# VH-VL binders against UPF0598 protein C8orf82 homolog: the designs that were tried, part 34

Target 1, 218 residues: UPF0598 protein C8orf82 homolog, of Mus musculus (Mouse) (q8ve95)
Amino acid sequence: MWPPSGAVRNLALVLARSQRARTCSGVERVSYTQGQSPEPRTREYFYYVDHQGQLFLDDSKMKNFITCFKDLQFLVTFFSRLRPNHSGRYEASFPFLSLCGRERNFLRCEDRPVVFTHLLASDSESPRLSYCGGGEALAIPFEPARLLPLAANGRLYHPAPERAGGVGLVRSALAFELSACFEYGPSSPTVPSHVHWQGRRIALTMDLAPLLPAAPPP
Below, E stands for the ipSAE of ESMFold2; O stands for the ipSAE of OpenDDE; V2 stands for 0.75 times the mean of E and O plus 0.25 times the DockQ between their complexes.

## First folded at step 14 (VH-VL; framework fv_ficlatuzumab)

Design x3 (from w3 with heavy chain S103P; at its last look DockQ between E and O 0.42; V2 from the best seeds 0.00; counts 0 for: pae E 2.8 > 2)
Fold by ESMFold2, look of step 14:
Structure x3 (fold): chain C 218 residues (1-218), chain A 123 residues (1-123), chain B 107 residues (1-107)
Amino acid sequence: as target 1 above (218 residues)
Amino acid sequence: QVQLVQPGAEVKKPGTSVKLSCKASGYTFTSYWMHWVRQAPGQGLEWIGEINPSGGYTNYNQKFKGRATLTVDKSTSTAYMELSSLRSEDTAVYYCAREPGWPGYRYYGMDVWGQGTLLTVSS
Amino acid sequence: DIVMTQSPDSLAMSLGERVTLNCKASQSVDTYVSWYQQKPGQSPKLLIYWASKRESGVPDRFSGSGSATDFTLTISSVQAEDVADYHCQQYKDYPLTFGQGTKLEIK
């Protein structure tokens, strides 16, 4: 019943400063200005997506549900045009890029750029996962066999569009709902081995594991 | 209240320069792009260029290359457009107009316009 | 440059009539289109952005639609205060360009 300790709060701040120091080692790559135009006919903006799939300007002072971008048309446009950042600009700090009209929109992520928020009901036997606040417009087929539980961080992953990194995070609330379908075997006492879906017992493939480097604790 | 205030008129001779001002108030000046748009008598609207007050970044309509210069003074929240080598064809109303500096549900196009400055270029 | 072509050039309507103003882009501009109203002797006023989103304070009788190259501004029931020039504008790419305008009058 104790309030969060000062050590946990200070560690998060220290880690943020340490991470920024590493990303600030290059002169032009260490900083940016929202709305910069380093070359004709373009504007550059910088964004951040959290583990809940909420999108923010990267330099927003407050990042919570009240302050995140919510406009459906904007979110669908942004994430449908997302790709790995191979522009030669800010690649270390902003691994993804969304090209929207005149805008070159850089994205960095708390975990993955795709964060699945809802399992959409299907009028068929093929349910879909929607991501990043896009509803049906940002949704892909649900593949229960390819769910990847990662014991190191307690998070759940699922395939995502290749252009957006190939692997997406399942938001914790949705991951909790899906955990009811998991089965743990004798050789998998802490990580599920199978998923039960629509009357079938399906072995988890684990084929996404090589795409995820080990995640440090938050 | 959001306002963009411009002088009402300027008269100049061909071959000279003019520097038009646009004083902003009622909002965070560095959070919005400032555009300059002109309208010759009886004609449509013509985009001249834009400036981001936060970093001074500019984009110009190529038609005005070398003649138009956009600047800002952040301390007074004032945008400026200088047009050189004036011609009689430059006679027009010159508007400043703001645009939200970040996309999303607040990306409105040019949502607030000044009243315009009538520039008359004549011998 | 992307050319925005408006039609008709002008029209006169009776009060309460439905008015449709058209704007065509010379190449796809996705939904990066705004519409402006300019009353006589005044500066332009933003009505519609993102092709179909109504700016705050704009009456519900104004609506926008379209994507790619074909865009429409509709006034469902024309009022006397709607006498103005109407301009479409693309902001997909530089330079930003406006249509030549449509002049709306009341008979």
Scores: ipSAE 0.509, ipTM 0.788, lowest interface PAE 2.8, mean pLDDT 86
Fold by OpenDDE, look of step 14:
Structure x3 (fold): chain C 218 residues (1-218), chain A 123 residues (1-123), chain B 107 residues (1-107)
Amino acid sequence: as target 1 above (218 residues)
Amino acid sequence: QVQLVQPGAEVKKPGTSVKLSCKASGYTFTSYWMHWVRQAPGQGLEWIGEINPSGGYTNYNQKFKGRATLTVDKSTSTAYMELSSLRSEDTAVYYCAREPGWPGYRYYGMDVWGQGTLLTVSS
Amino acid sequence: DIVMTQSPDSLAMSLGERVTLNCKASQSVDTYVSWYQQKPGQSPKLLIYWASKRESGVPDRFSGSGSATDFTLTISSVQAEDVADYHCQQYKDYPLTFGQGTKLEIK
């Protein structure tokens, strides 16, 4: 009677390291030079994205509509290649990186690197959210149920590409437009519970909430 | 007016070195990459290297095996290319060319070229 | 190194004809391609950057297209002043490389 060798199923708890969405924390000013080449065959550049989804050189003295990057091809190239910065360089100050040919483009943001700017084809059965000035080329399906209004900062968020952190900011103007569709219950007058979209009443899932930094305790 | 000015011609012997100059004017010298490109008679263009005048950062075509050295003088807005161990095959027109970059719009390509310097390497 | 191959090596066209110049990369260069015009005895002049963007001051008859490995410079209606060598360049990776050039002549 040979005793049954209990196969200890080592449940490798794949600690799903909750990839906390890297927030653009205001880290200390690091020293850099635009166009530096610390290694052969590379150029490094440093960028900033504001809450409107405008892209700037980080050291631009003026950051406004006039000085932002507007070239569609550049923006599409830049943001389509955006990923978390794991390069070992400037990771704290520039939490995102876009590799564009010979260039390492380090990116920091005011809130999120993906900023939704426009709702595309709102009359269609499959509306899309465009981000960072990329038009149709930088757009994802609109998921009204997954809109996340954050009471702590009064901002609105939506799912973004995972490679870019998974959560995107809805710029204020668009957020304001979408807010007209929100339903507030008597129990929570400050946070909507539902969204009315295309004649349907849809419950907000709030599934993005764990991905956002908890509001600092009051 | 934006200009890159080069000497017209240089004649050198094999085994010697040459230092070619490119004087920039009409723009912020430190805000553009400077490239060096050569063209042998009846041939295509060959990239030699680039320099960022702001920081002195350089990238080279490995084909030149360290024979090319790019430098800049910011005070005079002049870029230099030194080529050592000259050979007859180095006979070519050598161009400097700027590449738009920072600040502002990222612009790729060489938008302004010098008139070129004819280097003749002969015994 | 990324090799840029232009075709044809040379062509002779009649005034007003459509001209198509090709450039093929040995590997994908995305849209990191520029085109230059070089007139006899002159330095190269930038025509197209980002594969399809026309440089300021370049006539509308010039257009660029393509992505990845295959690129084209088109002259919609060739003029006498268009007699030149045309060079494509990739700037995706180091070293920067040019095609061998295409010579355009007028018949």
Scores: ipSAE 0.882, ipTM 0.947, lowest interface PAE 0.6, mean pLDDT 93
ESMFold2 (binder alone), look of step 14: mean pLDDT 92; pTM 0.948

Design x4 (from w3 with heavy chain S103K; at its last look DockQ between E and O 0.02; V2 from the best seeds 0.00; counts 0 for: pae E 10.1 > 2, off the site)
Fold by OpenDDE, look of step 14:
Structure x4 (fold): chain C 218 residues (1-218), chain A 123 residues (1-123), chain B 107 residues (1-107)
Amino acid sequence: as target 1 above (218 residues)
Amino acid sequence: QVQLVQPGAEVKKPGTSVKLSCKASGYTFTSYWMHWVRQAPGQGLEWIGEINPSGGYTNYNQKFKGRATLTVDKSTSTAYMELSSLRSEDTAVYYCAREPGWKGYRYYGMDVWGQGTLLTVSS
Amino acid sequence: DIVMTQSPDSLAMSLGERVTLNCKASQSVDTYVSWYQQKPGQSPKLLIYWASKRESGVPDRFSGSGSATDFTLTISSVQAEDVADYHCQQYKDYPLTFGQGTKLEIK
């Protein structure tokens, strides 16, 4: 009677490290020089994206419509290559990195690195959300059910490319437009439960909520 | 007016060194990369290296095997290229060229060139 | 090193003709390509950057196109003042490299 060798199924708990969406926390000003080359054959630059989706040099004294980057080719190149910063350099201060040729472009943001700016009319049944001034080149399908209104800060979020953190900010102007489609129930007058889109009543999934930092306790 | 001014010509013997100058004017010297490019007679352009005048950061073409040294004097807005162990093959027109900096717009290309310095290496 | 190969080495065109200059990279350089015009006895002048962006002051007859490995400089209607050597450059990676140049002459 050979005893049954209990195959201990090592449930490798794949600790899905909940990649908490790295928030652009205001970490201490690090010292850098624009165009520094700490290693041979490299250039490093430092950028900031605001809540309107405008891209600036981080050290720009004035950050406004005049001083933001507007070149479509650059913006597309920059944001299409955006990823979390795991370079071992400036990770706390600049949580995102865009590798553009020989350049390391470090990015910090006011809220999210992806900021949705426009709803693009599509000849197709589903509109697209454009982000960071990239027009049609930087756009993803609009998913009205996945809109996340956050009561804690009054901001609206939408799914973004995973490589860029998975969650994007909807700029205020666009959020305001979309808010006209929100349905508020009597049980929650401050947080919409549904969105009316293209004649359909759609329940908000709130599936992005776990990806956002919990509102600081009041 | 934006200008890069170089000496017209230098004559050197093999085995010696030369230090070429490039004086910049009409723009913020520290806001642009400075490149050095040479052109042998009847040949194409060859990139030597670049320097960021703001921090003194440099990148070189390894072909020069450390013979090239790029420096800047911020006080005079002058870039320098020193080339050591000169050979006859180093006979060329040497250009300094500005690359628009990172301020406000990412501009890839050398938009302003010096008139070039003819370096002749002869016995 | 990324090798930039221009073609043709030289060409002679009639006034008003369309000119096409080619530049091929040994590997993808995305759109990190510039074009320069060098007139006889002069320094190079930037014409095109980012493969297709025309430098300020450059005539509309000049245009750049291409991506990855294949790039083109086009002169829609060649003029007498366009006699020059034309150089392509990549700035995707170090060292920066130029093509060997194309000589444009007028017949």
Scores: ipSAE 0.892, ipTM 0.953, lowest interface PAE 0.6, mean pLDDT 93
Fold by ESMFold2, look of step 14:
Structure x4 (fold): chain C 218 residues (1-218), chain A 123 residues (1-123), chain B 107 residues (1-107)
Amino acid sequence: as target 1 above (218 residues)
Amino acid sequence: QVQLVQPGAEVKKPGTSVKLSCKASGYTFTSYWMHWVRQAPGQGLEWIGEINPSGGYTNYNQKFKGRATLTVDKSTSTAYMELSSLRSEDTAVYYCAREPGWKGYRYYGMDVWGQGTLLTVSS
Amino acid sequence: DIVMTQSPDSLAMSLGERVTLNCKASQSVDTYVSWYQQKPGQSPKLLIYWASKRESGVPDRFSGSGSATDFTLTISSVQAEDVADYHCQQYKDYPLTFGQGTKLEIK
């Protein structure tokens, strides 16, 4: 059963794709059918979020800016209800789950389920970072001291809501804009040590590093 | 259609300054570092410096610090390198080159180069 | 400054031969090395970055390897269009520095 929301227009598109009986044979060791019902009155859907914060059906053959979900209310509903997948189903392949009534929306990620896309002006004194296309409805305070550049994969990270894994990816375009505030100095073109923000020189804390894998880049 | 366009040649006298241009097209100018590299006749490549076009952050080779100035004009997607107090040994081809945009740290190489401007410094 | 030393200084190869070009750094640069091809009268062209990653559009006969101080560029089957100078470059520490180049010619 689909949730009642202002995003019914784009949920109808998701339903239409599910109703077309997308094959599950294209996934590696994971077999599923979009809209499957393993229990009475339960529907299961399978999603993927890329490093740009764009959300897709997991079995979509084309994943690009044109084909990603864009409906604000759907995205806000999806990501605001995101939590670690402890359902007993698909936990290895889909680490996150967005619960909407009796609908289980499994999510797997290229990197992190939260991907910050924009720096927003806010009514508060601090700007906010918005994620995954949710605008102000999916936004948290920007904490420049806690930006974490990782040498292992060359990506930038920031604190995220705990229910969504506690750490999020800063998409590459935003990361480059923020990097204009980084101090690299004469000793390193590859590892920043400080961020210059609002006239202040702030040492990067690196406190998010233990929450991220240490794997080298591919 | 990614392209960096530079003037073909400049001739200057010793003791003067030159401001070389590099017009970018076909990509988001502010998402890539811009480097300047020179090559004297028959010699290797020498890095002059770099600029982040988004915020104007620069790094210079110490050999050129105080003489080289890197700037950008975001409205025209153009990078500039000004070199002052020119000497005959500054005769070289001057390239602009972009480094791919952020995918985290700067671990990419310089993926697109201009064709270079030949600067001749001679009385 | 980190000195990048290339060897050999020059070589001439027959078409189809395997070529190995070496680059040594004066101190560890981890994997922050790129390789460029510069054909006569042209600007450099990126071949390899991150020591081993091939740039888009570069033929698969080009490959790079190495870490720390010793790096190689390999051309598995040399073709006529591969006549060029080849430069390694480190970007671990400022200033960014290039090797002096290796000139490849066809016999």
Scores: ipSAE 0.006, ipTM 0.528, lowest interface PAE 10.1, mean pLDDT 84
ESMFold2 (binder alone), look of step 14: mean pLDDT 92; pTM 0.948

Design x5 (from w3 with heavy chain S103Y; at its last look DockQ between E and O 0.07; V2 from the best seeds 0.00; counts 0 for: pae E 17.8 > 2, placed apart)
Fold by OpenDDE, look of step 14:
Order: sequence, then structure tokens, then C-alpha cells
Structure x5 (fold): chain C 218 residues (1-218), chain A 123 residues (1-123), chain B 107 residues (1-107)
Amino acid sequence: as target 1 above (218 residues)
Amino acid sequence: QVQLVQPGAEVKKPGTSVKLSCKASGYTFTSYWMHWVRQAPGQGLEWIGEINPSGGYTNYNQKFKGRATLTVDKSTSTAYMELSSLRSEDTAVYYCAREPGWYGYRYYGMDVWGQGTLLTVSS
Amino acid sequence: DIVMTQSPDSLAMSLGERVTLNCKASQSVDTYVSWYQQKPGQSPKLLIYWASKRESGVPDRFSGSGSATDFTLTISSVQAEDVADYHCQQYKDYPLTFGQGTKLEIK
């Protein structure tokens, strides 16, 4: 009676590589030329997104409302195709990439590549958050419970498309508007615990917190 | 005024080479892609290649099998296309055309064209 | 190579009529399509870029539409000055390619 060989279930610890949301860290100035073709049949361009959700050429001397990209079709095309940069090129300096036809568009950001700019009124029961100037074409459902106020930097975050890092910045103006709906408890005067939305008191889940870099130790 | 100026005509023999010029004026030469397009008599347009005058980066239509060479002289704001091993089939009007690309607007079209140079390849 | 096929090859229209020119790509080119007007003995002139954006100075009677593989240039009311060859172009992939052109004449 040979004892049954215990099938060692190799628990393949799927090391969920915590895709730490690649922060746009101020990496070393890399050399590039706008419109370079390091390989045949390619064009490379380099972009920057600010905390207002404005898109610029990275080497633009002036980055303001006048110099930002405003073309809706371009913005929609650009951001709808945005993904983490795993191209083997400029990954440290430009952590995101948008492939647009024959073009490789490398992107760095001030905070997050997705910046929510407007709450869109919907005829539907749930409003949508628009980002990066894309209007209704670049919008996701608003989830008030999932708003994340970060005390370390005073910024507000919301879930974003996974392909774009999963976390988006709420621009300051919109964050300010939304902050009027926040409820602060006596135990935590600096971080809201609830949001009042459409007559409902909703607890903040803080589920995005692990996806954000821990505040540098004081 | 934004202009691309080309010579009117060139006549060459088969097997020789031609270097066509395109002089740009009225805009920042290094801020636009320069394209070369040809049109045989009574035919459609055929793209030859493009050059970024800022860095000298080029892309070619493989149909020309390396016979086409695009260059620029930044000092004179002039683009050049050299075509070697000329054949009778290369008889066409050759156009240079600029494409707005970078510096604030993505255009994806050739917005200014030269007048074209008629190249005649004959024995 | 992406092949751009225009239709019809030629058409003759009466003044004031609506004109529709078609351009079909052999594969999806998204919205990376431009339209050019070429008058007899002249160089091409850009009319439409990004499939539907009208170039500056182009009359309002010209409009572009389409996505993926099927594109259209429309002239709402054809004028005598619109006699020309019309070319579509894709710029999604290399090599850049043009349609064979459509000749527009006035009856």
C-alpha cells in the first residue's frame, strides 16, 4: 500500500508585480530631436502634460494656454492610445507612449498623464469626468467614493484608465469645486472621510492610496 | 509670403543623375517636413520621400530602390532631391511640398507646394 | 503598401450641383487622410486634412468626411472654378500613398 505522493501544489506565487504607477520623476535631460527618425519609417515626437491637463511639446519654451495643443481630434487620438512606455527608448525620461500611425509620441507628465479637467453633466444618473481636453470623447464615469485626497501634496486623484496608469490627477480648479462636497471628521481634520454627492453621504474608499507613491518621508 | 521655388525644367539622358532644388522662403525652414512627390504625365501623384531639415532624417519610398537621395542646405533654406540611374519612366513633374509637423500644431497634410520641375528623360 | 482607390475616375457635373468624391483605403487609415485639388497646369492645393478639417482659405462648400477605410470629399454646390483633379492621400503608414485621382468637369 504505497502512500499517495502528495502533489505539492506549487503555489506559483504570481508575484503581482505591483505596477507602481510610474511617477513622472524629473529624470536627466535626454537628448532628442523633435521629428527624429532613428529607424526607417518612423517619426518620434516628445510631449509634456502639465498639472492642468494641457499637452505641450516637451521642448516648448513657453508652456501656457496659448501654446498647448487644443485640437480635439489630436488630443483624443493621442490620449486614447496612451500606454506605458516599454519601447526600450526613453523609458525613464518619458514613461508613457502614444502610437499614432507612423509616429511614436513619447510623453512625460508633471504628475499623472491623465488629468481630469471637467465634470460633464450627463442626462444619465452618473456624471462623467473628462480629461486632458478631450471633452466627451475622453471621459470616464465619475466615482465619488473613489476620490483620493492626498494630504502629502494637497492634490486630488480619481481612477483613470488602466492603460494610462490607473490613476489620474484632478486639476486644482475641479478639485476645489469637488472639495466643497467633502466631509471632515473631528478625528481627521485634514483628510475627508466622506463626500456628499447628489444628496447622499458616501464614504471615501481610499482604494487608490496604494497606487500612489508614499509621501517622501518627512 | 510662404513659397517653395523650383526650377522649371530639366532634361537628362538615361543612366545619368539629376539633382533638383527647392528653395523655401517666408517661413522657418527647419520647422517643417519637406516632401518630394512626382507626377507622370496624365498620372496620379507618387510620393518619393521626406526629409526633416532640422536633423536631416529621411524616409523613402522603397520603390525608388535607393535611387533617390534627399538633402537640405539649411544656410540657403534649400531642399534637394537627387535621382540616379534615370529612366524614361522617370519623366514627370517633380514637386517639393512642406508638411507642418511639430511646434504647436499637428497638421498631417502638405500645405504648400512648389511649382514643380518637369524632368524629361530622353535619349 | 496601403492602396488608395478613388471613385469615380471622372465626372461631369452641372453648376450648382452637389459633388461627391470617394476614396477607399485597402486597410484602415483611421482619419489620416488628406484631399488635394489640382487645377490644370498647377500644383496640388491642400483642401482637407485629418479627413474632415478644412484648410485655411478653402471655401465652405468643400467638406471631408469618413474614417477607417471610406472617405468622402463633398462639394455642396459646384462652381466653375472647381474644375480640377482631386487627389486623396493617406499618411498613416509609409510609403505615403495617393489615390489615382478624380477628374471633375463642368457640363
Scores: ipSAE 0.865, ipTM 0.942, lowest interface PAE 0.6, mean pLDDT 93
Fold by ESMFold2, look of step 14:
Parts: C-alpha cells; structure tokens; sequence
Structure x5 (fold): chain C 218 residues (1-218), chain A 123 residues (1-123), chain B 107 residues (1-107)
C-alpha cells in the first residue's frame, strides 16, 4: 500500500476516495433532535467529521467540501474544546464531545476527530501540521519519526493532542505527498521503516500503533 | 447587563452613505454573531446581514449586497453597518441584534436587540 | 427565499382568552423557527426559539409548536401587556426571513 512507486501512490489515492464513499453506509442511526435541551439552559448538537477533516451537522444529507463548516473561529473553538465523551449521553455513537458555551456538541468521525490538512513552515527548523481547517490556530509540531503508515487502509497517522484521542489522520492528499519521503525495508516492502526529512534519515517509532483500532469508529 | 446601544436617529440625503453604530456591553463581544435588521414604517422586519466579530466573516441578504458593509471594532466592542447610495425607500428603523449559539447554523434566534436607529432619507 | 406567511393579520381578544397565531413556511425549515414580540414603539423581543423552547424570562403562558412548514404560537391566557405585533422567523437557510407579523389587540 506504501511502496515508493507512482502506481501504488495512485492506488492509495483511489482507495481513500472509495473509503470516503462507504462512510454513509453503516453509520449508526440514533434518535436525537438538533438543539435538544435535556437540562435547563443546555443545548445539544450532533456533528460528523470526515476523512478530509471537514465538519458537518451529523444529519446533513449532503457532506462535501461545498456543505462543510468553514468559519475559522467556529472550527478553532470546536476542536480546541474537544474531549472524549464521558457525559453518559450518546457515548456509543458519538465518542467525542466539544463543550462550547451553552452547548454540548457531540462528534462522531469517519476515522479520527483530528485530520491534518496542511504542513506549515515546511522549510523551517520547526514545521507544523495544521488540522481541520484551523490553520496556525489548530496546529502542532510535525514529528516525522512518529508518522504511522497503515498498509491495511493506505492511511497515514500522526500524534494529536491527547484530549482528542492522541492520534490524528493525515489527509490523503498530504499523506501521498509525504509518502515520497519513506524508505522501505527488504522484509516489509509495504510498510516503511524510515522517513527522510530535511536531509536526515529517521527510523519510524511505530509508537502510535497500539492506539489505533482495526477499523475506525462508526 | 447585556446591552446593545444605538443612536436614536440619523437624517441623510438621497445618494449619500450612512454608517450606523451598535455598541455592545455586558458580554464577550467576539463570541456572538451580530445581525442587522431593518423595519420600514408600518412594515415588517427585513434581515440585512450578519458579521462574526472575531474573524470579520460576513453574510448578506442579496438585496443589500454591494450597498451594505458590516464591520466591527473589537477594541470598543462596536459593530457598524454602512449603507451606500441611499434612497427614500431606505427610510426605516435599523436594529442590531446578537445571536447566541453555533456560527454555521442558527439554533437560538436573536436574543438581544438594540433600541434601533431611525434613518430618514429625504431631500 | 423562504417565505414565512403569518395568519391572522390581526385579531382582537378579551383578557384571559387563549390565542393561537399561525406561521407557514414556503418549504421545510425543520424546527429552525423563532418568535418575537414587538410592543408599540419598541424593538423585538425573543419569545420562542427552536420552534418550541421559551427564552429565559418569558412567561409560561407563551408556548410554541410545529415543525417542517406549520408553526404555532399560543398564548394560553392573554394579558393586557401582550398587546404587540408578533413575528415568526426562519433561520434554517439564507437569507433569514420574517413573517409579515400578526397584530394582537385587547378589545
């Protein structure tokens, strides 16, 4: 899934597009009303994030780049306050919760709630990965040694804030660009052993692997 | 506590511009959207547009796009609506109103309104 | 644009009577409807949001109901201070639009 050839890289891009289309099938259906008020002065809303890092209302009929939320202040607030859902409400269907003012904002994900979309300041000594459309306001240090490629789905992962699950997905277009930096070993031609970054040959730690389930949450 | 203060009246001639102000107090100005709504004498309410005071992001009623400009001054917690190429039909009370809740979809309506500025456009 | 049509245009009621005001959307707005009270010479005041939720400080004689295209504001026992124009508003899609209003008077 991650050999250095261009044909394999095209296959990974095709697989990412195919997996996005299957997201609508198999989503768990739960009963809720947007804006419901189970307690006084509290409102509950329900959201979905796709593998591109685009945020939607969970009940939106069309989920694509045109219909996703784009307001920077909202996205920064939403993802900055994200935490695991331990509220006792909707935990099976919505693993994450963002607490914004008078709102409990439940989130479920195609893959991970943090999706890295851009590499900022890539030529600097301190490059950063930005996520979920937040630019520099939602960014963390890029750690090339901790990139985790998964052969089973052709996706790439990177450390994320622990409050958001500790691991984030690298958006497929960015993952494909970064895959050119991978070096493969003779015993595992589909799983790289090293990454080459800014003139350095860096062994991949694989320390994120235990944090990823076999399939993404519903 | 929460308050939106607007000037009481403005008088302008046709073809000119006006910049109406709305000073907010008693809450975190940058955490709520600000709307502008007008009401011509004896008529209903008409939405002009909205602005996110934190990022300056705006949405306009297409009827006013190109003539209305919404801005904010975060340092004074003040929202502004500028209307150009004034006509006598623009004579109305102009309200500012804040909206709590989520920025991309609206769940709560406009919970606090200013007292309105009466704009009179006459030659 | 989504047109919000209110009925009746006006009505006069005796104190203590039950009042029902209607608002119909030209297409589904789900539950994204609010109701405002506007007393003579005053700015609008939010009564109901999310079709049925009372705003803080609004007396419990005010209630809202409806979904999709048909919405109702009910005043269970009209008081003298309820003389006002009442506006419904949809906020599901841009542009945000208001109904033309219903004028309530005491006879």
Amino acid sequence: as target 1 above (218 residues)
Amino acid sequence: QVQLVQPGAEVKKPGTSVKLSCKASGYTFTSYWMHWVRQAPGQGLEWIGEINPSGGYTNYNQKFKGRATLTVDKSTSTAYMELSSLRSEDTAVYYCAREPGWYGYRYYGMDVWGQGTLLTVSS
Amino acid sequence: DIVMTQSPDSLAMSLGERVTLNCKASQSVDTYVSWYQQKPGQSPKLLIYWASKRESGVPDRFSGSGSATDFTLTISSVQAEDVADYHCQQYKDYPLTFGQGTKLEIK
Scores: ipSAE 0.000, ipTM 0.430, lowest interface PAE 17.8, mean pLDDT 82
ESMFold2 (binder alone), look of step 14: mean pLDDT 92; pTM 0.948

